# VHH binders against Type II methyltransferase M.MthZI (mthZIM), part 35

Target 1, 355 residues: Type II methyltransferase M.MthZI (mthZIM), of Methanothermobacter thermautotrophicus (Methanobacterium thermoformicicum) (p29568)
Amino acid sequence: MKTTHRIYFKNSADMNELKDKSINLVVTSPPYPMVEIWDRLFSELNPKIEETLIDEEDGLRSYNLMHEELEKVWHEVDRVTAPGGVVIINIGDATRKIGKKFQLYPNHVRTIDFFFDRGYQVLPFIIWRKQSNKPTKFMGSGMLPPNAYVTHEHEYILIFRKEGPRQFKTEEERKLRRESAYFWEERNQWFSDVWTDLTGVSQRLNHKNLRKRAAAYPFELAYRLINMYSIMGDWVLDPFLGTGTTMIAAACAGRNSIGYELDHNFKDLIESRINETLKLSNEIVMRRINDHIEFIREKNGKYYSENYKFKVTTRQEQDIRLYYPRTYKKIKNNEFEFFYQEVNPKKERQSKLNI
Key: E = the ipSAE of ESMFold2; O = the ipSAE of OpenDDE; V2 = 0.75 times the mean of E and O plus 0.25 times the DockQ between their complexes.

## First folded at step 24 (VHH; framework vhh_7n9e_1)

Design cc4 (from bb3 with H32Y; at its last look DockQ between E and O 0.33; V2 from the best seeds 0.00; counts 0 for: pae O 6.3 > 2)
Fold by OpenDDE, look of step 24:
Structure cc4 (fold): chain B 355 residues (1-355), chain A 119 residues (1-119)
Amino acid sequence: as target 1 above (355 residues)
Amino acid sequence: DVQLVESGGGLVQAGGSLRLSCAASGFTFSTYWMYWGRQAPGKGREWVSGISGSGEYTAYADSVKGRFTISRDNAKNTLYLQMNNLKPEDTALYYCARGEVYGRYFDNWGQGTQVTVSS
């Protein structure tokens, strides 16, 4: 088994490298409109945005203009997503004071409207509450009503499905789907509507009031979503690749991936992380197996996995196969291949997971 | 608590060199990717360099490639950035940041150290 991964350093508003309906899953986190750290990026895309940000009365205009830029990318996302494909967008709302006006800018609402209006099935989304080690700072007028604000400590994982549930028509596809199953206990955790166990990557803005705003999602977030909404061999797209997290997660999960990144300065970083993916991938798979073994010790599983010689909770878990990349090859300047091995729990149980 | 404390910044002439340090505490340093970033006046934050937990892998922004070298001493929980052939364009507040451990995701930045390169 092998997977292919491609990186394009360009604006994802133009994905001319990708064919229509060629992507099975999109997992991404865009720059969040009205989050200050991204003001420059958006202004570079459209200088009018900078003008509106300077105008104390034009916060809404800024918001709309920024979303117009994102919507160019979402149009391409729509074009390249296959029928039955899933689009997942991690996005946070922005709380910001423009001039004398403090308000929340509802990025998740604008994003939902875009896909909903285009006929996507809006599926139940996940609220991602980031654990903050910092004391909750209350904003507003203290203990006197009515001018205090509610804390904003969560982001959204929005989930859209294109043209109904994906169909698996061939035996080979069905087999691959069965092999791509997740454990019962994983499902119970992953398919919760609220995630509280993942910490975000925050980009600190150098302003006096360093609001820790998460600009990137962690590996585990991407990894979960990829396993939840794709099968092995699928193509995963990230229009905002950043440091390459989605690609690494896809590789670890036995999926192909394509990523776009506007900033070419991330090239070396992404490539370096690809190299380390080999070590990480084994640890991740072993963690999943070990966690299951611990779970099933206390639970009387009704079914048995012949592949891994342990009990499982449901029939659908019996065919689970977990692979990890053992080697990789750079095929082109922007293209990598990973070669996979199936995990052998007997041989690998002794590896101390440095988690 | 995760703490990152940058040092080593200062005023230097174009063509000169500086070595930045970042002292890390409150976490298992050797298991994390570490990064340097910078913010120039009037500009957004820019990624500069990264190094893997073991130090085996390094990465650099194109603007600093060949001039800057990132390194780390895991025994001392310290990250370094050797900056050679400095240019006025390198003037910025430099930050140290903790990357992700696969399975633990923290993004923390220090307070930064000012680097000023005069023409």
Scores: ipSAE 0.018, ipTM 0.334, lowest interface PAE 6.3, mean pLDDT 86
Fold by ESMFold2, look of step 24:
Structure cc4 (fold): chain B 355 residues (1-355), chain A 119 residues (1-119)
Amino acid sequence: as target 1 above (355 residues)
Amino acid sequence: DVQLVESGGGLVQAGGSLRLSCAASGFTFSTYWMYWGRQAPGKGREWVSGISGSGEYTAYADSVKGRFTISRDNAKNTLYLQMNNLKPEDTALYYCARGEVYGRYFDNWGQGTQVTVSS
């Protein structure tokens, strides 16, 4: 098994390198309109935005112009997404004071409207409640009603599906789908409409002798979504690639990927992170197996995985197969091929028990 | 609360050197990739360098490769940037940042320290 991963360093408002209807899953987080850290990016894309923010102090016009820039990308996402494909956008609303006016700018509403109006099915989506890492600035009147404000500390993971449920017509496709299943207890954790505790792999690898560092918790978010909404061999797109998290998660999950990133300076960082993740990939995948073994010990599952010689809870889990990238090679400057090995739970589990 | 405090900036002549520091608190420093970024007058933020939690992996923007060295001391919760052979185009507010924003830039950064390189 191998996967292909390709980076284009350009504005994703133009994704002409991609054929129509060629992408199975989009997982991305755009710049957030009206969040101050993105003002310069949006103003570089459209200088009128700076005028509306500074000279006019017109929050509504700024908000509309920023979304118009994102919608150029969403039009390309729509073009390249295959029937039955899923588009996942992690986006936060903005709380912001423009001039004397404080308000929330509802980025998730505008994003939902874009895809809903174009015939996408809006699926139940996830509220990601993350710990605030900055003091709450917008308290309003504090303890005095009615001018106090609710603390804004969540983001939305919006989930859209194009043209109805995906079909799997051949036995080969159905087999690959079954092999791409996730465990019952993962399903229960992942398919919740609120995520409050994304744990890093490093916390679960703390044995007496282990000090390895796991990927940041944004990796876990992308890794879950990719496993939830794609099968092995699918093509995953991130039009706002950034530091490469979606591509790296796709590689660990046995999916192909394409990323767009405007800032070419991220090239070296993405390659360095790929190398780090390659060293950690077996541990990432083995965590899922170890967690399952602990879970099923108490559950006493009714079904059995002959592949890995452990019990599973449902019939749909019987054919699960887990692979990790063992090696890769660079094809041209910005293209990578990864080569995979199936996990060996007996060998890996025995090795860890003997230390 | 997460806090990142940069220091070590100043005025230097072209060809000179500076060492920046970033003191981190409020999170488990050793588990995160850490980054340096910069913002020149009238320009947007630019990524400069990154280092893995263990320090084993590093990366640099093309414009600084070979001249800047990123490092960290996990016992002191401190990130460093050694900047050699400085050029006027390196003039910027330099800030450190924690982690990565999903699909894009960073989720936390400090207030920054000014580096000014004169001709």
Scores: ipSAE 0.372, ipTM 0.774, lowest interface PAE 3.8, mean pLDDT 85
ESMFold2 (binder alone), look of step 24: mean pLDDT 85; pTM 0.869

Design cc5 (from bb3 with G99P; at its last look DockQ between E and O 0.07; V2 from the best seeds 0.00; counts 0 for: pae E 19.7 > 2, grease 25.4 > 24.2, placed apart)
Fold by OpenDDE, look of step 24:
Formats: sequence, C-alpha cells, structure tokens
Structure cc5 (fold): chain B 355 residues (1-355), chain A 119 residues (1-119)
Amino acid sequence: as target 1 above (355 residues)
Amino acid sequence: DVQLVESGGGLVQAGGSLRLSCAASGFTFSTHWMYWGRQAPGKGREWVSGISGSGEYTAYADSVKGRFTISRDNAKNTLYLQMNNLKPEDTALYYCARPEVYGRYFDNWGQGTQVTVSS
C-alpha cells in the first residue's frame, strides 16, 4: 500500500490543479475573520478590508469582506469535492472591540450558511473546547449587570456532506471501508458533539533551537476527523495546509492528501515533518491497539478480530486493519509517496521493549 | 529554520519608553507579516501588535493602542516595537512571532525579552 501527497504553494482560491469532484474529504482550518492576528493577511488579499478596519464603525463590513475572501476558497472546495464527500472546517468565532463596540463575529454561522445555501447537508458539528489563554476571557462591567460578557473558549468543527451519504458499490470498496473501521470505544469518544480532551498544544516541532510552538490545530484533531469521515485510499484536501498537520494525519491514516499553502516558506518545515511522520505513525497505531487491548480486558467483546487476535465489541470491527508508513519517497518537487506496513502488535511491542 | 531573537527589554519606570527588536532569519522576512506578543507571569499569552510584510498595514491591541508602535526594516530582517508611556501592567515577557499562515496564534516565537515596568 502507498499513498501520495502533493503540496501546492499558492492561493487556494484557485485550485486549477484539481479536477472537479476529485476529493473525498476536506479537513481544514482557515484564518479566522475578525481575529486581529489575521487582519493583515486579509488586508493583503483585499485592501478594502484595511480601510474598513480603520473605520471604527464598520466592523460588519470588515467581517463580510473577509468572508468573501474565504468564500473564494470555499467555491473551489465545493467544485473539487466528490458526491458523498465531506467538508470539515475548524473555525472559531471572533470576539473583538472595534471602536467602542464589542461583539462576537459569528464565523461559524457565516460558514454554515455558505454550504447550506449550496445544498450541502449540514451534519451535527463538534464543539471543541480548549483552554484559551486569550486575555479576553472576562470582559465587561465586572459584577454589575448588564454589560458583562460570557467567556468564549470553544471553536467549531463544522461538518458538511455533499449530495447525501457516500455509496460503496464495489466489493473492493466495501472491503476497504470495512478495513477502515474504527473501534467501538473510539467511536464513542470521537463522535461526541463536544471535544474537551484536545488541547491546542503547539506541536513541539522538535527542531532544536526554536520553541516552534506551531499553534496549528493538533494532529489528533485532524487524525480523528480523517478516520471518522474517510476510508483508506481516499483523497484528503487542506486548502490551508500551514505546517502540514492535515497531510501528516492523512499519511498516518493511509489516505492520500493534497495541500495548499500560500506561504512557500513552509516547504522546509513540511518536509521535515514528513520525516517525523514515520515515527509518529507507528506510535499512533500502537497507541490505538494498546488502548483497545486495555479496553477489551474489561469488556467481554462479542466478536473476534482474526487480524489482531483480540476481541472486539461489534461485528464491524472484525475487519479493522491498521497500517503505518514505513518509508517515504520524494517523487517530485512537492510530491511524496508513503509506503505502508500493516501493524503487528506482537512485533511492535517487542521492539518497544528493546528500546 | 525560522529563528527569531528578541532584544531591548529591561527595567523601566512607569511612563518610560523602550524599544524592542526582533532579529529574524531562516525565511523571507519581507513577505511575512509579523507580530509581537507578550506573556505576563501567571497570565496567558496575548497579542500586542502586528505588521504586514511591506509595513503598509499595522494593527494593535486595544490595551496598547496609541502607546506602542510596530515597525520593521526588511533590509535588516528586523522587527521593532516602540513602547511609550509604559505602565506596570505592561510588565511581561515580550516575544516576536511569525504566525503560521492560515494556522493559529503565536507561531515561531523566540526566547523573548523581559520588560519590567516599575511603579
């Protein structure tokens, strides 16, 4: 088994490299409108945004203009997403004072409206609650009503489905789907409407000298979503690739991926992380296996996995196959292939004990 | 590798001024917008100011607006923060950062420089 991963360093408002309806899953997190750190980015995309931001009374206009820029990307996302495909967008609302006016700018609502208006099935989304170190946790008039504000400590994981449930028509596709199943206990955790266990922890990119706390959404977030809403061999797209987290997660999960990143300076970082993916992928798969083994010790599973020689809770878990990339090859500039091995829990446990 | 080295911090009296510098290397400085952040003891990290690659656009947190000025010298790959009328509440570790494009807050910061404002 192999997967292919491609990176395009350009604005994802134009995905001319991708064919219509060629993507099975989109997992991404855009820059959030009306969040101050992104003001410049948006202003560079459209100078009118800068003008509206200077005007203390025109926050709404700024908000709308920023979303117009994102919507250019969403149009391409729509174009390239296959029928039955899923679009997942991690996005946070912005709380901001412009001039004398403090308000929440509801990015999740605007995003939902975009896809909903275009006929997508809006699926139940996930509230991702993370500890926010944002200074704006408590604003307002203190203990005196009515001018205090509620804390804002969550982001949204929005989930859209294009043209109904995906159909698997061939036996091979059905087999692949069965093999891509997740454990019962994972499902119970992942498919919760509230995630509280994922911290925006800056993946310490162990590059020696730079406390590179990349504040990207955590690997686990992307990894979960990819396993939840795709099967092995699918194509995953990230229009806002950043440090490459979605791509790495896709690779770890045995999925292909395409990423767009506006800043070409991320190239070296992404490539460096690809190398680290090999170690990470093994650890993740082993963790999943070990967690299951621990879980099933306490639970009397009704079914049995012949592949891994342990009990499982449901019949659908019996065909689970977990792969991890063992090697990779750079095929072209900005194109990589991963080659996979199926996990052998006995062998892998022995190897860890010897380390 | 992205490297950012902050300097210019120190002890200053309330009402005083400091100028912070951030030396950047390992990337094309002029094509990236940069920002300053700070973290006070026991508090979370907060955004302070941002500037576009060309320097054409600048932004400030409300808490520092009118007092702080962000600038950059692209020829020297250096980011600056002029801090005037400093207040005790400005006491913090200040750091410069290159945000991850389309990523999250406070990416690629250095070791920071300590600013202490005494009353």
Scores: ipSAE 0.000, ipTM 0.226, lowest interface PAE 13.0, mean pLDDT 86
Fold by ESMFold2, look of step 24:
Structure cc5 (fold): chain B 355 residues (1-355), chain A 119 residues (1-119)
Amino acid sequence: as target 1 above (355 residues)
Amino acid sequence: DVQLVESGGGLVQAGGSLRLSCAASGFTFSTHWMYWGRQAPGKGREWVSGISGSGEYTAYADSVKGRFTISRDNAKNTLYLQMNNLKPEDTALYYCARPEVYGRYFDNWGQGTQVTVSS
């Protein structure tokens, strides 16, 4: 098995390298409007934004201008997404004081409105509560009502579907879909509307040739979403690639990927992360099997994996197959092919349950 | 780049006073809440005090209420902490911080200034 991964170093407001309706899944986290670390990026895209933030102190206007920049990308996302395709956007609201006013700027609302107004089905989405031990901030008047503020600690993983449920017409397609299934206990964990078991990733990098800030989410976040909303061989797009997390997660899940990143200085970092992930790829994928074997030991499953001969909970899990990327080759500037090996769960074969 | 530079620490006897300063640059100081925090040797970080961008609102940890006063001079881009009736328990590295909106709230903080209170 083989997957293809491409990086374009340019503004994703123009994705003319991609044909209409060519992408099955988008997983991305844009720069967050009104979050200060992104002010310079947005101001470089539209210099009027700095004027509205600093000289005019007009938070609403700043917020609208920043979203207009993102919406150029969302238009391209809409164009390239295939019928039945899924668009997933991880975005946080901003809490910020401009002039005399502190308020929340509801980035998730503006993003939902964009896709809803264009006919997407808004699917149940996930509140990501990051695990953090940081001190409280933005207290307002503190202990004196009514000018105190709640702490804002979560982000949204918004999920949109284009033109109804995806269809699988051939037996070959249906077999690949069945092989791409996930375990019952993974479904119960992953398809929850609140995630609290993932930690955030630093917005700053310690590297002189990179911007100080990078949009990033943990590998596991992307890996879950890719397994949840795509099948092996699908094309996954991240128009705000950053450090390459979505691409690397797609590779570990056996999906093809395309990423756009404005800052060419990320090239070496992404390639370094590809190499490091390959060293751990079998372990990453095998953890799913190891966790399942531990889970099913305690549960009286009545179905068996056809490929691995351990017990599974449901009929839909019988054809699960897992592959990890063992090697890759660099085909041409910013293009990679990954080559796969099927996992070997011999040591994890079930021995604790009666049949 | 955001820079926060604390000064004004030192050795002082119990019951004495110190005034800490934090020089801020690289951002619009007057529009941001600012915090003071401290870290005693071998202990976790403790929030001490906060002040709104305009200076209209202040808040204090119970352990310093009535003894410490936070203030700011937006014309000079400087944050202050007036520390009165100091106790040995106030011994710590004091730092100022500009809270981030999400993620790591203290990613923008200064190097700190040492305050040592002897009996």
Scores: ipSAE 0.000, ipTM 0.111, lowest interface PAE 19.7, mean pLDDT 83
ESMFold2 (binder alone), look of step 24: mean pLDDT 85; pTM 0.869

Design cc6 (from z2 with S62D Y108N; at its last read DockQ between E and O 0.53; V2 from the best seeds 0.00; counts 0 for: pae E 2.2 > 2)
Fold by ESMFold2, last read:
Structure cc6 (fold): chain B 355 residues (1-355), chain A 119 residues (1-119)
Amino acid sequence: as target 1 above (355 residues)
Amino acid sequence: DVQLVESGGGLVQAGGSLRLSCAASGFTFSTDWMYWGRQAPGKGREWVSGISGSGEYTAYADSVKGRFTISRDNAKNTLYLQMNNLKPEDTALYYCARGEFYGRYFDNWGQGTQVTVSS
């Protein structure tokens, strides 16, 4: 088994390297419009934005212009997404005072409208209570009604599907789909419309399970979404690649990936993270198995894994098969091929018992 | 709560050196990639350097490679940036960070420490 991973260092408003309808899953988080730290980036993309923010103090026009810049990327996402493909965008609203006027700028609404207007099915999506070290300070009149404001503390993981449910036509595809299934308890945890378990805090009293997951929080978010909405061999795109988390998560899940990143300075970081991932990949992937074995010990599982012989809860889990990237080869300037090995739960667990 | 507190900034002559520190708390420091970033006056923030939880893997922006060294002491929950051969263009507010880059700009970052390099 082999996967391919490519990085393009350019503005993702132009993704001409990608063919139409070539991508199965998009997982990304853009710079959030109207969040002040991004003003310079948006103004460099469109100098009118600086004028509307500073000279005109026009929040609505600034918001609209910033979204127009992001929509250039969403147009390319739409072009490259295959029928039945899924687009996942992590985005938060912005609370901000422009001049003397405070309001929320509803980034999630504008993003939903973009895809909804283009015929995407809006799927049930996730409200994510993400920990932050600096929540907004907009209290308004504080203890005095009616000019006080709600504290803004959540983000959205929006989920869109293009052109209806994906079809799996060949026996090979259907086999890969069955092998790409997730465990019952993972489904229960992952397919919830409110996520609070990805806080980045590792000091909780119930730490045997949560600390192990919270320590990998940025990776775990992407890895979870990739396992939920793709199968092995699929192509995953991140048009705002950043530190490379989506690509690394795709590799650990046995998916191909493509990332776009404007800042070439992330090149060394992404490559360094790839090397770390190869060192840790078996442990990362085996953790799903180990957590399952712990879970099923206390449960009355009716079925068995065909590949690993432990109990599973449902018939659909019987063919689960997991691989980890063992080695890689750098093909071209920013292109990598990963080579995989199937996990061996019996060997891995027996070696731990030989102490 | 996650807290990141930078220190060690100051005024330095071109060609000089500074060592920045970042005290971390509220998360499992030893397992997370940590980053340094900077923001020059009137410019956007830029990523400077990163280091893996174990310290085994590092990375640097092109403009600082060979001059800056990132390190960490997991026993003290502290991140460091040794800056040598400083140039006036290194003048910026330096901050440490963790998490994803996009969105609200890293999940957690500190208030920063000012580095000013005079010519």
Scores: ipSAE 0.599, ipTM 0.865, lowest interface PAE 2.2, mean pLDDT 87
Fold by OpenDDE, fold request of step 25:
Structure cc6 (fold): chain B 355 residues (1-355), chain A 119 residues (1-119)
Amino acid sequence: as target 1 above (355 residues)
Amino acid sequence: DVQLVESGGGLVQAGGSLRLSCAASGFTFSTDWMYWGRQAPGKGREWVSGISGSGEYTAYADSVKGRFTISRDNAKNTLYLQMNNLKPEDTALYYCARGEFYGRYFDNWGQGTQVTVSS
């Protein structure tokens, strides 16, 4: 098994490299409109944004202009998404004071509206709240109503489906789909409308508490979404690739990927991350297996995976196949192929004990 | 609470050197990619360098390759950026960043330290 990954260092407002309806899944997080750290990025796209922000102190106008820039990308996303494809956008609303006016700028609403108006099925989205031990920050005028503000601590994972449920017509596709199944307990966790378990704190994959140690939250976020809404061999697109997290997640999940990034300097970083991931990729899969093993010890599974020799909860889990990228080859300056190995739980456990 | 505190900035002449430090706390430092970024006047934030948790992998923006060296001391929870052969174009607020929100968007960053390179 191999997957292909391509990076284009350009503005994703133009995806001329991609054919219409060629993408099965989009997973991305754009720059959030009206979040200050991205003001310059948007201003570079349209100088009027800076004018409206700084000179005019017109937050609404700025907000609209920023979204106009994103919508150029969303148009391409729409074009390249296949029927039955899924578009997932992680986006947060912005709370900001422009001039004397404090308000929330509802990025998720604007984004939902864009896809809804174009006939997408808006699916239940996920509220992602990063759990922190930090006390809730209070904003407002003390204990006197009515001018205090609710603390904004979540962002959205918006999910859109194009033209109804995906159909699988060939036996090969059906097989891949079966093999791409997730565990029952994963489903229960992943398909919750609120995610609180993904934190920004990378915990070392220590053997003992594998459950709690989510990989880097951005990776885990992308990894979950990819497994939820695609099958092995699918094409995953990230119009805002950044440091390559979506691509790496896709690779780890046995999916192809295409990413766009404005900053060409990220090339070396992405490659470095790929190299690092290859060293750890088996651990990602093993974590899933180990988590399942721990889960099933407590629960009497009704079915049995012949492949991995453990009980599972449902019949559909019996065909699960878990692969990890073992090697990669750079085919072109911006194109990589990953080669996979199926996980062997017995062998992998032994190897870890010897290290 | 995650804290990142940059230091080591200052005024330096072209061709000079500076060493920046970032003191990290509130998270497991040794497992995360750490990054340096900078923001020049009138420009957006740009990525400068990254280093893996173990320090085995490093990456640099093209503009700083061969001149800057990122390193880390995991025992001290400290990130470093050795900047040699500084140029006026390197003038910026330098900040260290932890992890990623998504893509190139970092989860945490410090207040930054100002680096000014005079011609």
Scores: ipSAE 0.513, ipTM 0.824, lowest interface PAE 1.3, mean pLDDT 89
ESMFold2, look of step 24: ipSAE 0.430; ipTM 0.797
ESMFold2 (binder alone), look of step 24: mean pLDDT 82; pTM 0.838
OpenDDE, look of step 24: ipSAE 0.026; ipTM 0.573
ESMFold2, fold request of step 25: ipSAE 0.476, 0.416, 0.585; ipTM 0.817, 0.791, 0.861
ESMFold2 (binder alone), fold request of step 25: mean pLDDT 84, 83, 83; pTM 0.846, 0.844, 0.843
OpenDDE, fold request of step 25: ipSAE 0.394, 0.390; ipTM 0.771, 0.770
ESMFold2, last read: ipSAE 0.484, 0.471; ipTM 0.825, 0.814
ESMFold2 (binder alone), last read: mean pLDDT 82, 84, 83; pTM 0.842, 0.847, 0.845
OpenDDE, last read: ipSAE 0.345, 0.194, 0.400; ipTM 0.750, 0.662, 0.772

